# Designs tried in a protein design chat: VH-VL binders against Protein phosphatase PHLPP-like protein (phlp-2). Part 7

Target 1, 227 residues: Protein phosphatase PHLPP-like protein (phlp-2), of Caenorhabditis elegans (q09564r761to987)
Amino acid sequence: QIGVSGSRGMKNKQCIRQVRVENTFGFIDGGSNSYMSSSICRFMTSYLKENVSMDIRSILLRCHCELGEEGERLGASVMIIRVHEKRLEIASTGTMSAAIARNQKLKMIINGRYEIDDDEYSRIREAHGFVDEENRINGVIGSSRQIGHFSTFPVVLPTHSYRNIQLNEQIEGLIVGNNMIWNMLSIDDLNSTFHNNRSPIVVAKKIQDQLQSYDYGGNSNILVLRR
Key: E = the ipSAE of ESMFold2; O = the ipSAE of OpenDDE; V2 = 0.75 times the mean of E and O plus 0.25 times the DockQ between their complexes.

## First folded at step 1 (VH-VL)

Design v5 (framework fv_navenibart)
Fold by ESMFold2-Fast, scan of step 1:
Structure v5 (fold): chain C 227 residues (1-227), chain A 122 residues (1-122), chain B 107 residues (1-107)
Amino acid sequence: as target 1 above (227 residues)
Amino acid sequence: QVQLVQSGAEVKKPGSSVKVSCKASGGTFSSYAMNWVRQAPGQGLEWIGQIIPIFGTANYNAKFQGRVTITVDKSTTTAYMELSSLRSEDTAVYFCARDRGYSYGYDAFDIWGQGTTVTVSS
Amino acid sequence: DIQMTQSPSSLSASVGDRVTITCKASQSISSYVAWYQQKPGKAPKFLIYAASSLQSGVPDRFSGSGSGTDFTLTISSLQPEDFATYFCQQYNSYPLTFGQGTKLEIK
């Protein structure tokens, strides 16, 4: 049971794209760049149709390597999820996050919300980059780990987070979303919406409705998996 | 200003192939996507496919998959569309057209080539 | 594939008339609609994007409206140079698709 919901902002419409090929789901957030997100989406779809079993981490890195000239100054956040009978794989770079529902609780398992520890901070500074008070890299880039931004290498790296999660009877589902959902809604609100609604489509729609109630004009993508 | 200049008219036999060119002049070739659209006599517009030069990625309308190939030569700022196994139904004017979706948030076609007439007859 | 249906297929009008052309999508496309003008023997000319935004250089007598499945192009006071065929296009999903065209001809 999978529910997917998305909204488009008032500027640079279609900057957020979704891909689905069999049991693999991709989410791309190109920020203000619809060309970047559209191009990566088409590339991933074509690639997955030719080799549906390719390692999802390899897909992420290949996307980075094949970006061409626009990758010099543009980037994208990408999350790939592969659903198996008894496990989930998630690979992510950038500002997208994922939370797992287990025992009536929602816990973050991938946190793209500007997690910069002391070691990462030191690495960025040694590479002659800057982290501002909002945890933006060089005042502009939302994550130190993101595909693209070749001209900012090695300040911004295309390295990914990876999780391989065994699905047992205690796991109720998953919520995946871009930075906006996690900045505007509390985990307690998301948990209530998830557990009070059986249908993943209804959960995703209600989360979108909550975001709209705050007069948010930005783009969002939400995936809900419900068992 | 950017101009798209297409190759001249072609007359082809059924079963042959045709390769139409579209040369960008006056602007940056790599800063946009190039589309191919055709129009049969007295008919509407039909999208064939697209190439994104900076990525080398082509995307095709399923109706033409297996028969169409869109390529680009970055050194000459020229895009190509090759259509094989030609039939009389492929008789049309073929247009190249630019979109600047990543710059302006719309995947609409702001600059068009003048068109290339392809006639398939025995 | 998303089908775009224009109405009417043709209409006759006089200079100074208010003209309305409609375009209906077979499924919701938000506001991802463009409008083009094509004169005989010429390539299409870009008029409107995002359902209602005028391309730079397009006269303000042209306007667009609509969202979801129903879209409208309006010419508030028809000029001689406006006699042409008009096409709508969706760019919400692939493949990109166009309406059948509306031929605007002199009465």
Scores: ipSAE 0.000, ipTM 0.421, lowest interface PAE 16.4, mean pLDDT 79

Design v6 (framework fv_navenibart)
Fold by ESMFold2-Fast, scan of step 1:
Structure v6 (fold): chain C 227 residues (1-227), chain A 120 residues (1-120), chain B 107 residues (1-107)
Amino acid sequence: as target 1 above (227 residues)
Amino acid sequence: QVQLVQSGAEVKKPGSSVKVSCKASGYTFTDYYMNWVRQAPGQGLEWIGQINPYSGDTNYNAKFQGRVTITVDKSTTTAYMELSSLRSEDTAVYFCARDYWGSYEYFDYWGQGTTVTVSS
Amino acid sequence: DIQMTQSPSSLSASVGDRVTITCKASQDISNYVAWYQQKPGKAPKFLIYAASSLQSGVPDRFSGSGSGTDFTLTISSLQPEDFATYFCQQYDSYPYTFGQGTKLEIK
């Protein structure tokens, strides 16, 4: 049985949504606007129920296309995970990251905080966008790759990262989280929490407790998947 | 097959305490939060609190804080709700209910309910 | 606390009718709404989560919609086994709160 659990921060404002249909999990972060995550959650659930085998990259792109007028100025980070008997698929856009637990170590497999290299910087500037010193796009947008933000096209693009990972007995699970988790906690601290606790619910809660110990009171969510 | 089986009906006097049990089977007990919800005769549902069975961590509705204690026994896969300083308005059916994925989604499986009657 | 208000409190309907039950939250709860069916003397049965997502095994005549503060449960063609009390629940923030219930009665 694969366990999935999550916790949120003290703020009680819910901008992060989780979806599950069969063996497919969706993780949606609408940033400061809960309406975006709500809309995407509805669309994604419908797509997955109609077509449980639909390619997860296609689902992500369909979510972008179906945002309507709200997508003109708002956007969201989306991660879709599909679990097969012997493999794991992840498609992601935006600021969420994922680390795989293997051989008592965690390593990043999706880095959602897009590092703006020289090529990406040039692309953004050619499209008449701007990158500030905090890596924000046009002063407000957290990633140059996420769904929505139609009015900025082609500055912000709905392109995604994709990983297809073979599941063997060395792979113990996965941690997915929004950017504050990865900024506030070290990979070594996350690794210790994951391997010292068997329950994914307990892992997620302990990570949230660690964030609280640093006086982080914002909205954050964690998905923990264990084999 | 998931089952939540609760203890039998209780009749208590005002000022006493009641402890209701909920025995879980058919799933990994520590992977799901357990909630307690009550329903007074002919009325709606009222959430009391929840527990993480692995850690024993609880979260209570402020209305019951100070009077309610939720605990688990992992060896018997049983959750308990103890309500103290009973009043006649505590007369209700008490249900245990399991959270689905992410702890905050919905109550997918419910116990059959335990009737608690408080009378002088 | 978030207040959940259902309307109507009760309604009478006939088999084959289209029935709509509404639920209003006192503040924006996005789509964190679940719906439950309860028959007399029984525990509630889970029907819908995330305002519109049907639980596996729930007949497709049931549907949910809404976001923000206004939500609806619709039964497109009422069957005899659907006469029950229906409850909405928010799970956006603690404490979790329920609507007062809508009792569906046979005409």
Scores: ipSAE 0.000, ipTM 0.426, lowest interface PAE 14.8, mean pLDDT 80

Design v7 (framework fv_navenibart)
Fold by ESMFold2-Fast, scan of step 1:
Structure v7 (fold): chain C 227 residues (1-227), chain A 118 residues (1-118), chain B 107 residues (1-107)
Amino acid sequence: as target 1 above (227 residues)
Amino acid sequence: QVQLVQSGAEVKKPGSSVKVSCKASGYTFTDYYMNWVRQAPGQGLEWIGQINPYSGDTNYNAKFQGRVTITVDKSTTTAYMELSSLRSEDTAVYFCARGWYEDYFDYWGQGTTVTVSS
Amino acid sequence: DIQMTQSPSSLSASVGDRVTITCKASQDISNYVAWYQQKPGKAPKFLIYAASSLQSGVPDRFSGSGSGTDFTLTISSLQPEDFATYFCQQYDSYPYTFGQGTKLEIK
């Protein structure tokens, strides 16, 4: 039971794409370039159809390897979710975040933007990169951890977070969205919307409507999973 | 009735390793994470790490990374914590505790005293 | 790592007293705080989760409050079985961390 809602805002093209093959879901954010999200979407769909039992972390790495020439200067955030009868797997890289709904509360389980602490800042500087006031890498890249950006290696690394969560009756669902959603809306607002609405499609739409009420004009896309 | 029953007290020499067991009963073993927490004499509680019994995935406190290994045996519903390169400061009571993903601990084992001495 | 600071470290009280124990987190942890009771020679016993939610079977004289960085455990009318050490725990982020404990002793 999945609901999706999105908006291009004031941008000319939607840069966030989704994939679904059986019990596996992909969520791809190409940033300012819709070509990257479309390209990865095609790669991931093909890979999932041909390699349905492949580990989701391996699928994420294969997406990085399949970027070709475009990967030299462009990149993307990718989150892969696989739903099993008694467990949930999530593999993510880049700026997308996920929160789990459990016992009438939401808790962030994937934080989209890799935190640039002192060690990460030193690593980036040692690799001859720089971090601006908005935590962007080399003034333009949204995360130091995402696929693509081959020409900046080792400044930007294709490392991923992985979660394997046991599903019991207390887990009500999941909200996935690009980083701006979490910056504009409080966890309490998201929690209220999730629990006051039974339909995941309605939840996703209401979150999108709430973003617009705060004058958000950027690209957004929301995936809601409900048990 | 949930129960976590731990193995008996151990006395170990510096540089050796110790393996403590925690046998679970009264619930579906794979539905909950198993955590390990220690308490040195007269001190507070210190989290060591956790395991998801369904997948075998572990997460360790960085302080113990490289010295601790947490495992499970699903057939006997038993979790294990092995701590290597023992030092005198590892003398403590070691507890297993049932928890949810990134959550509190609702049931605890009785504790296993580990003493590291020559 | 998130540091959890408890106060007081020890407290003397009489049966029937109202007792308050505080816990301060070094950063915002929302409401992801649990409280445990530990008697000498025994394992900790779970009392409260999400800062204020009482575990089934725990007497209603126990209550918790707080959000953000400041949290409180209150025992409204102390009973003989309540003399123990109390610990707060954050479960907002890894590694999980505990307060240093508050020992509640009979006057």
Scores: ipSAE 0.000, ipTM 0.418, lowest interface PAE 15.2, mean pLDDT 80

Design v8 (framework fv_navenibart)
Fold by ESMFold2-Fast, scan of step 1:
Structure v8 (fold): chain C 227 residues (1-227), chain A 119 residues (1-119), chain B 107 residues (1-107)
Amino acid sequence: as target 1 above (227 residues)
Amino acid sequence: QVQLVQSGAEVKKPGSSVKVSCKASGYTFTDYYMNWVRQAPGQGLEWIGQINPYSGDTNYNAKFQGRVTITVDKSTTTAYMELSSLRSEDTAVYFCARLRYSGYYFDYWGQGTTVTVSS
Amino acid sequence: DIQMTQSPSSLSASVGDRVTITCKASQDISNYVAWYQQKPGKAPKFLIYAASSLQSGVPDRFSGSGSGTDFTLTISSLQPEDFATYFCQQYDSYPYTFGQGTKLEIK
């Protein structure tokens, strides 16, 4: 029971890819490079088919290691979700976020809208990097925590967040999306859309339509899981 | 320049807990994972778990899940490993080790802390 | 869990000898293998990563090779300071696992 919306914008510029193998779901956002997202998508799909039970954190780390020379200057955001009968696992790096629907409220559980606090700013500066007025790293990189960007180590780190959530009857579902969704839409708007519509496909479509109403011409990628 | 300095040897009774410290210097503490690895007398190395010092996120080897807690104190750049419900089989040298983000291998190690569990 | 098995468990050699230590993974781990040297009473020292990449400062007589399940550490011309225990480690997946060690002893 999963609703999914595809990328909107120029079709020759699809930088966001989705993977599904059994109960494991992957989201890959290659930023401005569609070849990077395609490469990671092909690797993840193949790897998951051969290693269905592999720990999702290990799969994410393997994506980083398999980037080859492209990984020197390019990177990607990756989120992997595995759905079990009584629990949900999420491993994430980069700018994608996830919110859990529980007790008629949405709460962020993975925040890929990484804020550059004083500690992180000092770390980046100490490593001889810089943060611009749009919170971009070295003027071009969207997150200080994502796979790839080998040449910028230790300015950009391939660290991941991991959550293992026990599923109870109060948990209604999950919304996963790229950075634009969380920048353009409030948590209250997302909560209303989620709870006013039972179908995950309808929820995903309505979120996509709301983004279009703001004249957003870029890519949007939404996964909605609903119990 | 990078240095990991661990606390001194401990002798503990079965059923008690031990807390070992690892003080880091010579690098930015939050840029590297900190790991704990043990070695029983005459035996090989066994990974216990890791912590991301920036976020506090931990990842434990299932063999120790429920008995181990890894924490950090950013103000003193110190990592801790606490192991509870000690058994004679927990007698080992416990090492902290820094994990390189670009390689997922342990590039610097502490000197080790001997933990002896005896009645 | 991925099991790492080293061969031999101990080896006697003379200064100047070519020494080979083997490590076998229970499943395909690509090239995600590191090698460490440990002297008695000391912490392990990092030597090699990605099966064949030598850490800066490690003498070039050390080399690694292999991919998939079979990996080898070679010391081309053994020096007195090389008598130690050597461990392989996989970092393909959690939990990280080590080989049981190969003790290199003077003959």
Scores: ipSAE 0.000, ipTM 0.452, lowest interface PAE 14.8, mean pLDDT 81

Design v9 (framework fv_navenibart)
Fold by ESMFold2-Fast, scan of step 1:
Structure v9 (fold): chain C 227 residues (1-227), chain A 122 residues (1-122), chain B 107 residues (1-107)
Amino acid sequence: as target 1 above (227 residues)
Amino acid sequence: QVQLVQSGAEVKKPGSSVKVSCKASGYTFTDYYMNWVRQAPGQGLEWIGQINPYSGDTNYNAKFQGRVTITVDKSTTTAYMELSSLRSEDTAVYFCAREGYDFLSGYYFDYWGQGTTVTVSS
Amino acid sequence: DIQMTQSPSSLSASVGDRVTITCKASQDISNYVAWYQQKPGKAPKFLIYAASSLQSGVPDRFSGSGSGTDFTLTISSLQPEDFATYFCQQYDSYPYTFGQGTKLEIK
């Protein structure tokens, strides 16, 4: 069972898209602030639908290569999840994260909140970029690992994380979300919501409601899978 | 810096209860589970249970389920483990341990208290 | 419950030796294994997580490997301060369980 909650807020300020084709789920977060962000999200959505038979890691990389001129200054966080009978694949770049539920706990398995450690900071500096006090790249970009942003290469790289997880009796499910849920809600709050509710649709909705209770004005994108 | 400071040694009679404290500092107390682990003289480590300091939700090793209570006081950033109906077999050093995590690698005990010796004797 | 069995229970070694300690889980625990070092009268010290990831500040002579059911801790060149008891721990499922410990003794 899968529950999904959509975007909230002004659609023209934050480009967040969801895609489902068969057992493949795509989540695209182009950030806020422009018509151009919406354009890149639409492109990526179409690309995912047209190339759903491709290996999910290859979809991310080829999508980056196929962005065209808009990719020069714009980019997006993308997470692709493919659900199989006994396994789960996740490929992600950018600010979206995923946590697996096992044994009454949530454990992060994809870290979209890329920390700028000493090695990454040195790499960015050697590539003639800079990291500000809010961990933004060149004062604007939310992650050093994203699709697009061709003009910053090699400062921002389309490097992705990939997990291939065997589904056993200990795995209860998955929560996927954009940066906002992980910033506003603790992992313990998310764990409580996940385990106190059987329906993944109800879990996704309650997470959405909790975010709105904090007067968050941005868009959110949440997927919950339960077994 | 992260520190876990435990209460002092206890000597208890069989059938009584003991309550050990663990004062946390140097991090956001409600962001990490707190675990309790014991070690009998000359023996290995045995997990007792854990608490989510944010919610107060607990998870206990079935071996201790009816005898152990783990609680927290958020205002003093302190975790407590109370063990009742003490037997001589409960003589051990009791440790609190913070459950850290790595986003790709899961949960582990990254910081430990210094231990509290509990002796159960008549 | 998942049983963690260490081998050997004790071993004698000399400074400079390469030492290997093994840990076997009674079922598949992926890579959810941590290793701890304990000196007499002290709390355990965290060394390794996820079977092979070294905690910051731990000397690089320590390394871990393994997945599934079989795990190893290796000390490439034993130092005097390394004589201690070592424990493996699984954190795949509740209850969390530890190996019985391996005591490293001076020859």
Scores: ipSAE 0.006, ipTM 0.421, lowest interface PAE 15.6, mean pLDDT 80

## First folded at step 2 (VH-VL; framework fv_necitumumab)

Design n1b (at its last look DockQ between E and O 0.08; V2 from the best seeds 0.00; counts 0 for: pae E 16.7 > 2, placed apart)
Fold by OpenDDE, look of step 2:
Structure n1b (fold): chain C 227 residues (1-227), chain A 121 residues (1-121), chain B 107 residues (1-107)
Amino acid sequence: as target 1 above (227 residues)
Amino acid sequence: QVQLQESGPGLVKPSQTLSLTCTVSGGSISSGDYYWSWIRQPPGKGLEWIGYIYYSGSTDYNPSLKSRVTMSVDTSKNQFSLKVNSVTAADTAVYYCARDYWGSYEYFDYWGQGTLVTVSS
Amino acid sequence: EIVMTQSPATLSLSPGERATLSCRASQSVSSYLAWYQQKPGQAPRLLIYDASNRATGIPARFSGSGSGTDFTLTISSLEPEDFAVYYCQQRSDWPLTFGGGTKAEIK
């Protein structure tokens, strides 16, 4: 069972987009740029249709490569999820996060809000980049792990996280969303919403409503998978 | 000052391909700050966005025309082009090339003077 | 696509009068709306961007207002050169779309 909810927010720009091709889901967060999100969305859709069985990690990398010169100044966070009968695959770069519901508890499995540790900081500095007080790369980029931003190479890299999770009876579902969802809502709140509602559609909608209740006026996209 | 100029045949027969070229002067097309667009206007009617092309060759087209439209860019000539296949009378219009400054406005700040293309037997 | 509807289709006024043009979007476009002026035989010229900002070189008599779905272009005092067709355009979503235009003509 699948539930999706999204909002363009007050800015009403579609900077976060979702793709679905069969059992594969794609999320693209272009930040504040609708050109990037649109372009990647279009590409990913077409590419997935033609390459449904391709490794999702490879697909993610292909998205990066497809940007070409357009990727010099633009970038995006991309997450790809493939749902199998007995396993779940996730490949992600950037700021998007995913949590799995297991034994009545949500557990973060992909954390797009990763803290820049000493190693990453050193890497960035060595690459002649910097991290500002708001944890932005070079003062403008939301993550050091994104597709695109070729002009910053090697400061920003398309480094991805990969998860291959065996599905068992203890797994109840999955929540995926852009960074603001996780910034504004606690894991406990999300856990409560997930387990107090059977319909993934309702769960997704309630999460969206909660964001709104906190006066979040930005773009959001939520995917809820429930067994 | 940036200038755009459309060029191509003013008359095209039905079912043939409309081909236009926009020549940019006073600035380089090879800029990451701009998308280069085509917009058309049938006589006495409003404006229709056809699509854009980035200097790298990346394109996006209006869904209404996507199946018939192809854009290309020649950075060496500082030009970008439009092709519309299988034209009908409905494709009779003044065709404009324009610059889309996505870096600030995502609006069309510079336009060509437009060129009338008539589809007629 | 987002449909932009302009009204009235024709506006007949005299020089010196105030002109009020309306543009409505089929869904919210926030403030991502532009106004263009088009004179006969010429390309459109950008007047207003982001609903209320005048483009470079645009006289102060032109002003834009509105948000969401309803927008207004106001010409405080019409000059002879202001008689033209005006178009609104949204950039909130793809494809970019224009209104049908309002013709300001001399009464």
Scores: ipSAE 0.025, ipTM 0.667, lowest interface PAE 3.8, mean pLDDT 91
Fold by ESMFold2, look of step 2:
Structure n1b (fold): chain C 227 residues (1-227), chain A 121 residues (1-121), chain B 107 residues (1-107)
Amino acid sequence: as target 1 above (227 residues)
Amino acid sequence: QVQLQESGPGLVKPSQTLSLTCTVSGGSISSGDYYWSWIRQPPGKGLEWIGYIYYSGSTDYNPSLKSRVTMSVDTSKNQFSLKVNSVTAADTAVYYCARDYWGSYEYFDYWGQGTLVTVSS
Amino acid sequence: EIVMTQSPATLSLSPGERATLSCRASQSVSSYLAWYQQKPGQAPRLLIYDASNRATGIPARFSGSGSGTDFTLTISSLEPEDFAVYYCQQRSDWPLTFGGGTKAEIK
């Protein structure tokens, strides 16, 4: 069962988009750029409809390759999830995170936030980029791994994280969301919300409501999957 | 002000395909907070949600109808459409298109006036 | 799917009376419930969203309450234009489902 929730907040334009084609879900976060998220959303939808069984890692890279001239200085975070009967796949680049619920605990499995370790920091410096005190690449970019940003190459790379999760009886579900959800809500809060509510759409809505109670005015998008 | 208008044939023969188009005016179909839904109401009966389409082309359909239903969107014409294949008399209904607000709260805020589609041999 | 059951099917009342319409869900829908009014020959109109919030332009005599599985629409003092069919709709789980409706008739 699947629950989704999204909000423009107080922004003029929706910069976070979602796609669903059959058993494949896409989440796109264009940061402050609604054209980028809309463009990728349209491409991904069309491509998936023509290639419904294509490897989600290939789809993600294809989104990068097809960005056009706006991709020179702009980019986006992309996460693609494919739900199979006995497993699920996640491919992600950028700032979105995913946590799996297992044995009454919610555990981060893709962390899109602050993943710049010493090795990545060194890589960025060797590529002639820099990381500021707020962990932004070249003062603007929120992840060293996103699609687009061609003009920064090889500072920002479209390299993805991938997870293939077997859906045994200990796996209860999944929460996916953009960066701000994970910045403002603790994993314990999210775990409580997930396990105190049976409906995935209710879980998604309560998470979104909680963001609003913390005076969050930006875009949000939440996917909750429950077995 | 946003307005929705259904258009399409009022009579369809059994086993044919029912095709309807909803034209949106006073607003953009490409707005990210909105999904675009079809709902139907058989004469004297209640409401049945058929499905929605997002401006990206992404869809979800009521499982009871999924095998026979497709929806599409044409952003250049500010329109979205419904097709129901292999219709029978049971598909006779007033068909509504509606804007589905999907933000902090969720509801159908604007509805078309509805169009009656009769399936008759 | 979540079945929404409305009662009574028909409510016969006079103008000025209080109307109480019930909606029960087959499983919890939290507060993710909307109410719509439908007059003869017209499309439905949104009255209440999130169980208790009045939509813009809806008169104060309409109020919604409840959470979980049991919900109520109350019309504190019926006006002639309030005699219509009322539908609840859950928005908690896919697919979205409506109740069967309650028809408010003039006694």
Scores: ipSAE 0.005, ipTM 0.418, lowest interface PAE 16.7, mean pLDDT 82
ESMFold2 (binder alone), look of step 2: mean pLDDT 91; pTM 0.928

